# Miniprotein binders against F-BAR domain only protein 1 (FCHO1), part 19

Target 1, 248 residues: F-BAR domain only protein 1 (FCHO1), of Homo sapiens (Human) (o14526r1to248)
Amino acid sequence: MSYFGEHFWGEKNHGFEVLYHSVKQGPISTKELADFIRERATIEETYSKAMAKLSKLASNGTPMGTFAPLWEVFRVSSDKLALCHLELTRKLQDLIKDVLRYGEEQLKTHKKCKEEVVSTLDAVQVLSGVSQLLPKSRENYLNRCMDQERLRRESTSQKEMDKAETKTKKAAESLRRSVEKYNSARADFEQKMLDSALRFQAMEETHLRHMKALLGSYAHSVEDTHVQIGQVHEEFKQNIENVSVEML
Short names: E, the ipSAE of ESMFold2; O, the ipSAE of OpenDDE; V2, 0.75 times the mean of E and O plus 0.25 times the DockQ between their complexes.

## First folded at step 11 (miniprotein)

Design X7 (from X0 with L56E V58I; at its last look DockQ between E and O 0.71; V2 from the best seeds 0.00; counts 0 for: pae O 1.8 > 1.5)
Fold by ESMFold2-Fast, scan of step 11:
Structure X7 (fold): chain B 248 residues (1-248), chain A 101 residues (1-101)
Amino acid sequence: as target 1 above (248 residues)
Amino acid sequence: SPERIERLKELITELKNLIRKLERILNQAREGDPEELLKAFEKIAELMEQIIDAAEQILEAARQTGDEDAIEKAMDAIMKALDALFQAIRALERLMDKLEG
């Protein structure tokens, strides 16, 4: 009723078209996230392969030269960096699988929502049918009442009065049933509209929470890799210091 | 199928025309003679039926296309139709109140 109208139109969202348009952006953003992570993984894989190739240049240094121990330090560091970036590539590939799995479940939820729209159309179809019949039922009742009043004024026989009274009572019952059917159908339609609007809002909130969690996993994987890179570089500095300056 | 996509576009255009007709009647539905209010009630109810029928045809046409973009455009049109139908129900309630008073 008025409460429903205030609740539905008093919200930040102004209608189904707006709510559904927002919901449709969900699967698009999920696909965009997967594409972004895929490109990021390719960067890491490319870096890893390049570092592995660079490590081979260090390995080709002259074994008996005074600089040979430093070539070994470069080789070890380059190999370890290549591995760090390869590990991140694998972690990102696993994350892509999680994003795609979420995307599939999201599509199933959207399919169910589309099916619920059909149910809402069915509810409003019933309401439309009843709405068309209601004025006719009211007019019939009023006509029966007028006929009964006219017969009363004409001092008609008891038999004719009884007949008119019966017709009026039947018309009143028909009108009452039409009003009850209308109220029931209207309540059903309004409830389905409200339920759908709340489901759309819940879907957006659930989507945002899932996307935040996926980004959190991305951030954690990158951070772990940066920590490992830092450890490799500390080891690199220590290995340089450990090389003797004495000529052997 | 290009033919199925074209048919869907035609149905969506038809639905938009019905919604515009409904909006005109809703804008015209103000306080007035009981006969005028009853006619407004009847026209709104008739347009609701036509909008629902058009919406069902759009859903069926979209399913036959099997094209995701076409299905999404159909859903956009259906959601707009539901908004219009909700406004129509609110208008019918106001008209009933006026006819009873």
Scores: ipSAE 0.465, ipTM 0.783, lowest interface PAE 2.2, mean pLDDT 83
Fold by ESMFold2, look of step 12:
Structure X7 (fold): chain B 248 residues (1-248), chain A 101 residues (1-101)
Amino acid sequence: as target 1 above (248 residues)
Amino acid sequence: SPERIERLKELITELKNLIRKLERILNQAREGDPEELLKAFEKIAELMEQIIDAAEQILEAARQTGDEDAIEKAMDAIMKALDALFQAIRALERLMDKLEG
């Protein structure tokens, strides 16, 4: 009990219900993340299509003229921006698949935890049965001790005194066996509770670690796109400056 | 079955009432003479049995509903019961120690 009570139900630990509440929220958070990323992917795809339309407009809006080299610079930049956002869309769609696959793994571990509850209830049922018998065994032993003292005080025959002593010894042994059964059942229940608490805690830690990794992948994909957008913009500026007046 | 879900809710409410009763006894049973401590031990052990029986009925009733939300609510109640049972066992240990002295 010293390790069990000090490690998981002390001031730093929360009860079984609190741990399970956190664990059960995991699949909900996983689905919410997938939905968020899906919405961002839709935004990026819409942006990509809009930029592709602008690129097409730049190609079609200047059938002939001296300004054509500058419209071509605008077309190339718009095309490259569209491609940047399309690639992010595809990266986010791949990430959604990873998030959903993790969600299915969570479902399997949740099912296992629910099944393990049955064995824990069985263990505490054994403990409860023995716990109800302990007061009866203690009372019987005390009654035998009182009977033995009464007979000693009444100066009864040695035969009666020997019978009372035998009854007291039998009651003492019965009480000792009941205490041993209680301690064994308590240890079994405590071990099952510890195992379950550790599993819940490990599940939450694993969940948070996986969610953090998925968010890192999201952040990296967005950062890559922002770098590419910056490069496209610098090329755009240089291409404008490189168009000479003589070309116009 | 709506009737099975309603029965499950009634069982969960009864379990929560038993847990509340146990908590009151655990708070009241901290001190006393040996006779009072022994009576507290007996009350706690009796409530443990009632809570276990209620939890088992909830588990079986939840399985019969086939409803995911009902099953999850049942699991919450059973986890709360296990917390209460763990506290009861700690209280029984403390009572046993005091009865030896």
Scores: ipSAE 0.551, ipTM 0.832, lowest interface PAE 1.6, mean pLDDT 84
Fold by OpenDDE base, look of step 12:
Structure X7 (fold): chain B 248 residues (1-248), chain A 101 residues (1-101)
Amino acid sequence: as target 1 above (248 residues)
Amino acid sequence: SPERIERLKELITELKNLIRKLERILNQAREGDPEELLKAFEKIAELMEQIIDAAEQILEAARQTGDEDAIEKAMDAIMKALDALFQAIRALERLMDKLEG
């Protein structure tokens, strides 16, 4: 993952906007995942019900004739498959609850993120205030320097020169203080911006980890059920093979 | 509520206009004599303040709506403002370096 802090702070890069939008998409993807799993669960439930009906159909098979024992094999296998798919439905429904719970947690985290961003504006406000004073302090100092140099060229009295020098010195001190305040406010703002960017990145990484974990749980539930289904199919084959033509 | 949402939209538009003005100045403030650079610095600083004020007004307006969509739009606008302000700060640093030199 490209370190967001280094790559998004270029002259043309809307780094904060991009990061925020990424974080904002988190809850949407979570909802979409829940919807997807819900749809899968519905399909599995429908299939389970259909298999149960198929089992009933097999049970209604003609009890007379040599094929009759095979209807019992169909019934048993269909019932077992119906149960497998029903269990998967239950597992997926439980997973949906986990996804939704995570979605609620994301909303809380997202609210906190908004509050942090707002706090960064306060730092900018401080910097803005100092930034307005700095040019004025600079101009004042330069004007005092020019005045002092003019008085020197005009061979003014030492008393006037001393007054001008004192004014220049005071203006220099004022400028120095303004610069120091500006640098401090700037550094604070830059740090807060960096911290905010790192928080957004961490939120996104955490989101992706959770989403992967949820997907892992989904995949595992499906896989485990398919293993069970596979076993039912093997039993079905064995049951058919065990019914010899001579026994029919 | 509809009137407040409309007011919020107006404020967001105003903020966008301020950001565009700032961007124009930032693009122009690359070269000049010390006096021009100082003027550019002052203009940038002024626009920064206006952007901040506009952002604060947007936040307050959004809170008053109680509408989550309005709040999200406000936040989007604020994020744009923060990006612009960051660029402005970098420009001010460059201008200050030129003025000290």
Scores: ipSAE 0.223, ipTM 0.672, lowest interface PAE 1.8, mean pLDDT 84
ESMFold2 (binder alone), look of step 12: mean pLDDT 81; pTM 0.781

Design X9 (from X0 with L59W; at its last look DockQ between E and O 0.72; V2 from the best seeds 0.00; counts 0 for: pae E 1.8 > 1.5)
Fold by ESMFold2, look of step 12:
Structure X9 (fold): chain B 248 residues (1-248), chain A 101 residues (1-101)
Amino acid sequence: as target 1 above (248 residues)
Amino acid sequence: SPERIERLKELITELKNLIRKLERILNQAREGDPEELLKAFEKIAELMEQIIDAALQVWEAARQTGDEDAIEKAMDAIMKALDALFQAIRALERLMDKLEG
């Protein structure tokens, strides 16, 4: 057996169960990420609508008070803030589409892995069948050897000695073929188990890399919005400074 | 359907019981007597056959439910069965080595 297979499944190790447990968490976490981003998009949209309402309040046609020039500054900043958060909402909605697309590909890969389990069970079923026959083949061969030894001691005719030798040779050949079948079936089963374990590990690595990339896109979108908000605030301050006392 | 889910739970329980029985046999230390070693080999091979048959029944019953949660529970049990079967194969190899020596 290969070094990886031996160390992976040590006599007390539940390696396949442990690996699959990790793998099956992938689609759950992908859905949770999509839900999280969706909630953030809702927060941003709500904020955008609130800012638009404030802008409308500042610019409603009734009434015009003594602070009209300052209300115009509030209107402009509220409008720009609403647009900043609306654009983040749109970026997050696009990102949700990317997460869901990845989730669909992930589910296809997981379905293929589950359907392949029958192939592994079939391989071990072949191995189990050959394993049940080996003790009987060995016993038959040993019995033929004992018969041949007994006939040799009894000074039996050459014809009967030749017949016993032929039976021993046939039993030896049958045992050899059974051992060959066992070794072939064992190698096939062990290869399938190793291939599955390596596939599970690769699936987990790919999942983590994809999730990290999606989080990076999320972080970039939020950072862009923070920069825009800072610009709006600076313009707000400048506009307040530009309002003279006579305009009030 | 609820009846298919309940039957699947029964099959999974049967499979887990067989796995537990095999694991107990695999943990028993055996030395010396060729007759006792051969009996242990035969017991392990018989349990492997029962576990494989039970795992195949679990697989087919789970697919017929169409329920994703039921399929995942079945997969957990089948993965545990494959781990136990791998350990059983290693034990059969060690028993064959002792029987030749």
Scores: ipSAE 0.546, ipTM 0.805, lowest interface PAE 1.8, mean pLDDT 83
Fold by ESMFold2-Fast, scan of step 11:
Structure X9 (fold): chain B 248 residues (1-248), chain A 101 residues (1-101)
Amino acid sequence: as target 1 above (248 residues)
Amino acid sequence: SPERIERLKELITELKNLIRKLERILNQAREGDPEELLKAFEKIAELMEQIIDAALQVWEAARQTGDEDAIEKAMDAIMKALDALFQAIRALERLMDKLEG
């Protein structure tokens, strides 16, 4: 028996309630992440569309007048910014697909976990059944011992004493077997309880690792877009410098 | 199905009632003569069987709904049942130790 483990678990009277409450937050946070990225993608799409409209304004009347080359510089830069943000929108939409795919796999893992935890009820049922046999086997053994002692005091025949001794030995053997079955059922139940607790812990750790990886992908996509925006701006500055002020 | 969800609610209520009955017995005086201890043992064992059966019925009904919220509420009740059953097993062991002494 695991007295140390039982004493520790007894201090956590709501052990499974508490652990499962934490675990079931996993799929909820996965859905919330997808919702967050979806809203973020909408911001980028809105920016892209607005910049495309602004680019058209720069294109109006650009073939005429001395300022025409600078309007062209604005048009090119605005188009490139619109494209940068549109590409980020697409990357974020792809990331949402990854989040939702993980969510589906997570729900399947949770379903299997639930089925395995429910199987612990079978182990408890076996233990309950064996537990009920113990007091009956013990009572029978004690009654056989008392009967044997009573016959001894009543100066009973050797044949009757031998019969009583045989019954007592058989009752002792039955009790021993009942105790062994109880110990085995108890160990199986404890193992299943421990397996479930460790499974919950592993699920939470796996979830955190997946969430970190998805956030890493989000960060990389945003960072890459910032680099591209910086390059568009540098090109914009150089294109301004390249416009000649000589009128001949 | 609204009918399946209502059936599940009934089963969860029944399970919670059985758990409360068990908790009451576990909180009652655990001292007494051997006959009183044996009767307490038998009552705990009987409630354990009823709780196990009720929990299995809750799981089957929840599975039939296909509703995630319903299944999660059922699991919460089943987890509570498992915690109560663990307490019951410890009580049975304590009672057996007293009967041996």
Scores: ipSAE 0.444, ipTM 0.726, lowest interface PAE 2.3, mean pLDDT 83
Fold by OpenDDE base, look of step 12:
Structure X9 (fold): chain B 248 residues (1-248), chain A 101 residues (1-101)
Amino acid sequence: as target 1 above (248 residues)
Amino acid sequence: SPERIERLKELITELKNLIRKLERILNQAREGDPEELLKAFEKIAELMEQIIDAALQVWEAARQTGDEDAIEKAMDAIMKALDALFQAIRALERLMDKLEG
């Protein structure tokens, strides 16, 4: 991941807008994930109920004849599958609670981010104030230099020259102080802007890590249930084989 | 509440107009004699102040609405302002270097 800080501040880069856009999409993706998991849970619950009905259908099979034992195998397997899917439904419902909780935390973090941005804006105000004074200080110094040079050309009295020189020196000192203040305020501003950008980046990275963890939990729950379903299918095969051997 | 939202929209529009004005000046303020460069510096600095003030007004107006969508729109505009201000500071630095050289 290219360090966002170095590439972000190119001449044309709307860095803050882009970063903020990414951050504000976080809660949306979290909601969409919750909705997706909810739909999956509903499907699993529906499937569980369907398997339970299938079990009842199997129990209504003709109790007479050589095929009757196989209806019991179907009933048992259908009941076991119904339970597997019901357990997955429960796991997914619990995961939805975790996703929603994370969503609430994101909203709190997002509010804090907005407050921080405003604080950064306040810091820019200081720099703006100093920036306005700098040109005036420079202009004043240049005007004093020009006045001094004019007086030199006009061969004015030494006393007048000394007064002009004193004014020029004072203007130079004032300019120097203005430049120092500007440079200090600029450096502070640049640091605050960088810090804010890094915070946005950290928020996005944290979001992606949480989303990845939630997806991992989802995948694990589905996988575990799949293993259990696989076991039920294997037991079903074995039970069918056993009935066949007894009927022969 | 509707009046406040309308006022916020007006303030956001004003802020966007100031940002566009700054961007135009930044594109023009690259070359010139020392006097022209100084004038460019002053104009940029003035616009920066106006943008900051406008951005603060946008934020305050947004908060007063209590509407989350309004606050988000305000924040989008403020982010654009911050980007423009950053560019302005870089431009001022370049101008200052040219004036000292």
Scores: ipSAE 0.399, ipTM 0.768, lowest interface PAE 1.0, mean pLDDT 86
ESMFold2 (binder alone), look of step 12: mean pLDDT 83; pTM 0.815

Design m0 (from h3, 13 letters changed)
Fold by ESMFold2-Fast, scan of step 11:
Structure m0 (fold): chain B 248 residues (1-248), chain A 80 residues (1-80)
Amino acid sequence: as target 1 above (248 residues)
Amino acid sequence: SPDRIEELRELIRRLERILNRAREGDPEELLRAFERIAELMERIIDAALRTGDEDAIMRALDALFQAIRALEELMDRLEG
């Protein structure tokens, strides 16, 4: 995002480490989501098994007499509810597999991210090396300029003036080379830092989008089950109504 | 190791102290600050590499970026 780039370079840049730390939390939240869905699936499985037992109870109820048709209505409804919740259990188990696959892809992305950090550190090493030389080149140039100025004021021989001029020119060339190397190394380092920061932000945004999509799948599965439960309940009411009270 | 991480933290703290002090001074003091910052940058890089710890390396990179900005500010002041 362009906003991040502007903010990152507009301040003292303490955001780089903060962004990286945030990115590291991604895989943790992915595992936490998988754990949550696993517990939710266990609840659904437990409900399904309990309803299946209720269905057996209805089947083993009084088989003779006026209430027998209503026990059949309870049995059918209980069986259908058990199936609805078993289907949700299976859907949630499939979703857990999707979450874990996403987690595997996150780990690969994070490994590549670690390799990029090492590359950035190498760029800093180069910049540090050239930075060590720049102050010395600058001091040498200034000393040569002061020396040449002193000789000019002292009305020294032309030979000594020519020698001082040559030394000053050589020092100026050395300083120019040091500045160019510093600017090049600095630009490389700054570009790598910016690239890494934007990559961290993109990773976090991508993670949030993936998490939202997984939660959407969770919500859809739950909603589908609620719709099915509603249909089972309507069938239950109709089946009760359909039991005849007329005898003989 | 924990000892290497603590060594890195101490170097970063030293860098921060120099950066805080380097905001004022005559040209000779600014030049000395420039040299000290550059020296600490190299020591921080070496210390970070010796930790082998990703979090430590990231902390070092943040500190090094601050150092580079300070070097540019000091260079600008020396030119003016």
Scores: ipSAE 0.012, ipTM 0.461, lowest interface PAE 8.1, mean pLDDT 78

Design m4 (from h3 with N20L E73R)
Fold by ESMFold2-Fast, scan of step 11:
Structure m4 (fold): chain B 248 residues (1-248), chain A 80 residues (1-80)
Amino acid sequence: as target 1 above (248 residues)
Amino acid sequence: SPDKITELKNLIRKLEDILLQAREGDPEELLDAFEKIAELMEQIIDAALQTGDEDAIMKALDALFQAIRALERLMDKLEG
């Protein structure tokens, strides 16, 4: 038995609706993550296109003279940087597809949860019906007991006493059966509520694990791109150093 | 439908009011409280089923669970 299950059935627990509301936030956060990555991909694509345009400025620089080799270094570096950001854009677009695919599976899981609610309500209907009968069974039993005690106190025939005793015993059996039905129906209802609460907890935990994994993929793609950008920058520095001034 | 959801919310409020009264009431009033809680449970179940709304049904289940806990406490007080 889990700690969560034990806590859910606590004396002050009103949390079933709250827990379910939390579960509903899952698909919303999945959509929000897809939207965030989509905006980030647009930033990277915009940078790539802008850098490609800037590369053309370097290409249109003075074709001859002392500075021509440096314009070429700038052009090559700008083109490579544009490519790095374009590759990140494509990786993020692929990640968006993964996020949306997960979202579709979430919706299927949520639909199955809706179907379980009907079963839980059916259990409550049974319990409610038995609950209506308990006060009447108890009142009947108490009335039979009072009648039997009244007859005992009065000078009554043995035949009348026997009849009262029989009625009291029958009322006691009826009450006992009503209590047993109530206990059985209550146990069924409580078990179904507990099963639903544990399912909601499992859905929350699974969602958090999936979101962490998707964020991990995002972080890895960004990190890989930063490494590539660093390599482009090192190459840029080396190419500058390699421009000779010896002939002057 | 929105009308059915509103109906359910009103029934849940009635239940919550009775549960508060049961906590403070005299012993003679406890049997009446028991009967009213049981009646409201039936009405809440019927209303919840008619909404077809998942949030409304979950809210109803929370309220019904509290009603059941209250019925147990009332039975104990009535020397049951």
Scores: ipSAE 0.133, ipTM 0.587, lowest interface PAE 4.5, mean pLDDT 80

Design m5 (from h3 with E16L N20A E73R)
Fold by ESMFold2-Fast, scan of step 11:
Structure m5 (fold): chain B 248 residues (1-248), chain A 80 residues (1-80)
Amino acid sequence: as target 1 above (248 residues)
Amino acid sequence: SPDKITELKNLIRKLLDILAQAREGDPEELLDAFEKIAELMEQIIDAALQTGDEDAIMKALDALFQAIRALERLMDKLEG
């Protein structure tokens, strides 16, 4: 049996409530991922803006003497570093868009699931009700049978015997209908519980696959940015080496 | 190269034009605006990284920071 199926067999709906609560945590985790990425993007944007400002402050002065070409190389490289971090900000914002789009899709799926959840809970309530009424119906029938047998032994009037027989027949019919209702409710309950377990399992598996893909995109964006930063740094070192030491 | 600097300036102008126009719309229009802004930003960053012109790079950064603020506003509207 699946993990969700095992918990659905819990007494008095406890397992169903626990599993449904777990499924409802999916959209919450999607929003939490979007919030995390948004804060991470803010860190990158802050770094980029600070680095650009630092570079601009150096440019606002008038660089003099033999060091001017080195200041130019330093400023250009610093600005390019700012660009790398801003590119990551852009990629992360694009990823937030993807996370939010998935979240909207997820909520639509959850809304479609709601009626089936209500239907399953209704089946549980019906089965519970019939399960309690069936023993009472059975007891009533047995009591009518005993009453009829007692009256027979007491040599009672035909009128009283006919009344007892009628009551017993009505009780028998009532019991038969109660058994039919129980069997129907049991079958409906079992089918809906199985359907719900399979649906919840599919929803959790789909959610995990989506979350893994989104995290993969996050990892790829960060990796690409680190490679780009490395290239900017290598260019910086080469540009320093290319500054002439000969006096003009 | 002069041609490369000219290309970068043209991309910056395209971005600023889109930023001026992308103010309202339904969710699909907002998503389309977001995607177009993000794509232009990528092109501008790629071009700026390949130039050694300080003024061109600084102009690109200024426009890109405006674009980031625009993306944030679009996302706020989409999230609602």
Scores: ipSAE 0.212, ipTM 0.735, lowest interface PAE 4.9, mean pLDDT 82

Design n1 (from b2 with H42D E49M E54R D55K)
Fold by ESMFold2-Fast, scan of step 11:
Structure n1 (fold): chain B 248 residues (1-248), chain A 80 residues (1-80)
Amino acid sequence: as target 1 above (248 residues)
Amino acid sequence: SPDKITELKNLIRKLEDILNQAREGNPRTLLDALRKVAELMDLIIDAAMQTGDRKAIMKALDALFQAIRAVSELRDKLNG
């Protein structure tokens, strides 16, 4: 299977930015679906109007001729066929409204997604900043400890030893605060990364689910129309058969 | 620090390798793989932060995002 490797490795090659871009394509596909259904509805409306005109032609046929009862059968069938396609037009127009409503909700979800992405990037910046402070704070503390130990060995005055102890305690407190800031920033970063990953997955799954449901509604509407058309055709055949050939 | 960037690259590679092995593995080894993935994610975060480089951190974010998605898929496989 030449494609097995590429399919298997596919997700390994995707980045945060690539996946976010994919998510942003969702609203475009929703618009494309609405546009497709709109064009399909136009086809149905055009057919309906053409059939209605054809029905009027049948109604204006030769009313006193031998063929008059069959022109009536044609008229009734044509009118019913025009109505079937007009009803489908209305159903498709309602479906477009559903697609657009989904698009509006999708836009709200995408606004929240964008805010979360910005928040995640801000967390990266904060973590990067505190990450740079931690080594400096650690180095300062180590240097103060070394200085205090050196002064202890040199039998320096009590005043100088007290001063060194104070500096070491201040450096220890600074290091403690830097560690707490780092741990807090790291936890925030981890949480926001997890939230972003889960949101992207949920958004794509939800979008696919909604699109499938909308396509299902489209299919159902078309199928209902085909059933009605079949019934109109069967009635047409029966009405032909029922026309009497007796001339009196 | 170029050495820290190299260290991060090696950790990301190890993460990608274990995730690929987990995807090919059977459900019985899956829990062990998920534990190893969690440990590698923690190491990658620590290594990335030590670089202090925004570009390196963003590369680590990409790897971690992929790992979180893969873990979700693997958990679904375990449940199915």
Scores: ipSAE 0.000, ipTM 0.169, lowest interface PAE 16.5, mean pLDDT 76

Design n10 (from n1 with K59E D62E Q66E R69E)
Fold by ESMFold2-Fast, scan of step 11:
Structure n10 (fold): chain B 248 residues (1-248), chain A 80 residues (1-80)
Amino acid sequence: as target 1 above (248 residues)
Amino acid sequence: SPDKITELKNLIRKLEDILNQAREGNPRTLLDALRKVAELMDLIIDAAMQTGDRKAIMEALEALFEAIEAVSELRDKLNG
């Protein structure tokens, strides 16, 4: 920002407000990710349990004779698929713990962020207050100067002129103090605004990096399961070949 | 192999023992017990995947499903 003046609050600080709003949504997105993974883990657990039941059903109904060896191959494959999906369930449950752990650390960071935002808003109120005093101090000083000039033109007594000079000097001192207070409040506000904006930016970048890493772990766990499923299927095909018509 | 089936059955027994100890144990040791349970569950899955014995695999699956349910109940007690 090329200008961080007293009147920069509101529309001119839209980017700051957008960043702060985004930062506040961070913990919500972390919780939503944990909820999503939990539902996904339930799907995997349900598949695993269903596949295990399917394997038991096949065993109970197995006919004796030429097809019996093929049923056994099918049952072993079904059981191994149940294990693959159960392993994914376990990995996803561990990932949920990682997400929740990050969420706890995020809440601590957000508590500190909220305290800084309150500090920045306090600085805005201070700046607003001194900004209102400046025009009044300036107006008073100008009025005292005009009064002193009027009395000079009207052949007023020396006593009246001395009083007017004293009032003008006091008004000048008040104006100087108001300007000093304004400059101090503005500098404090600008520094706090900059610090908050940089922290919001850093928090958003850190959050995005953490979320990407967690999604990467999710993707890796799913990919590992797909590889294992492929290996189970390849083993299944090979076991079928081993039970040829010649061996029956 | 028979060795892998024996290894799997021993891991299942260890899992059952730790779960029983956790149910009867004090809150101070519960977190360590849950950590050991998680480790054993992973080892059981790996061992089961290495066996072609249907009965052993099914026994492992049943133990693992029971452990998942038990771990949820124990975590609720730890947090509650």
Scores: ipSAE 0.000, ipTM 0.448, lowest interface PAE 12.2, mean pLDDT 80

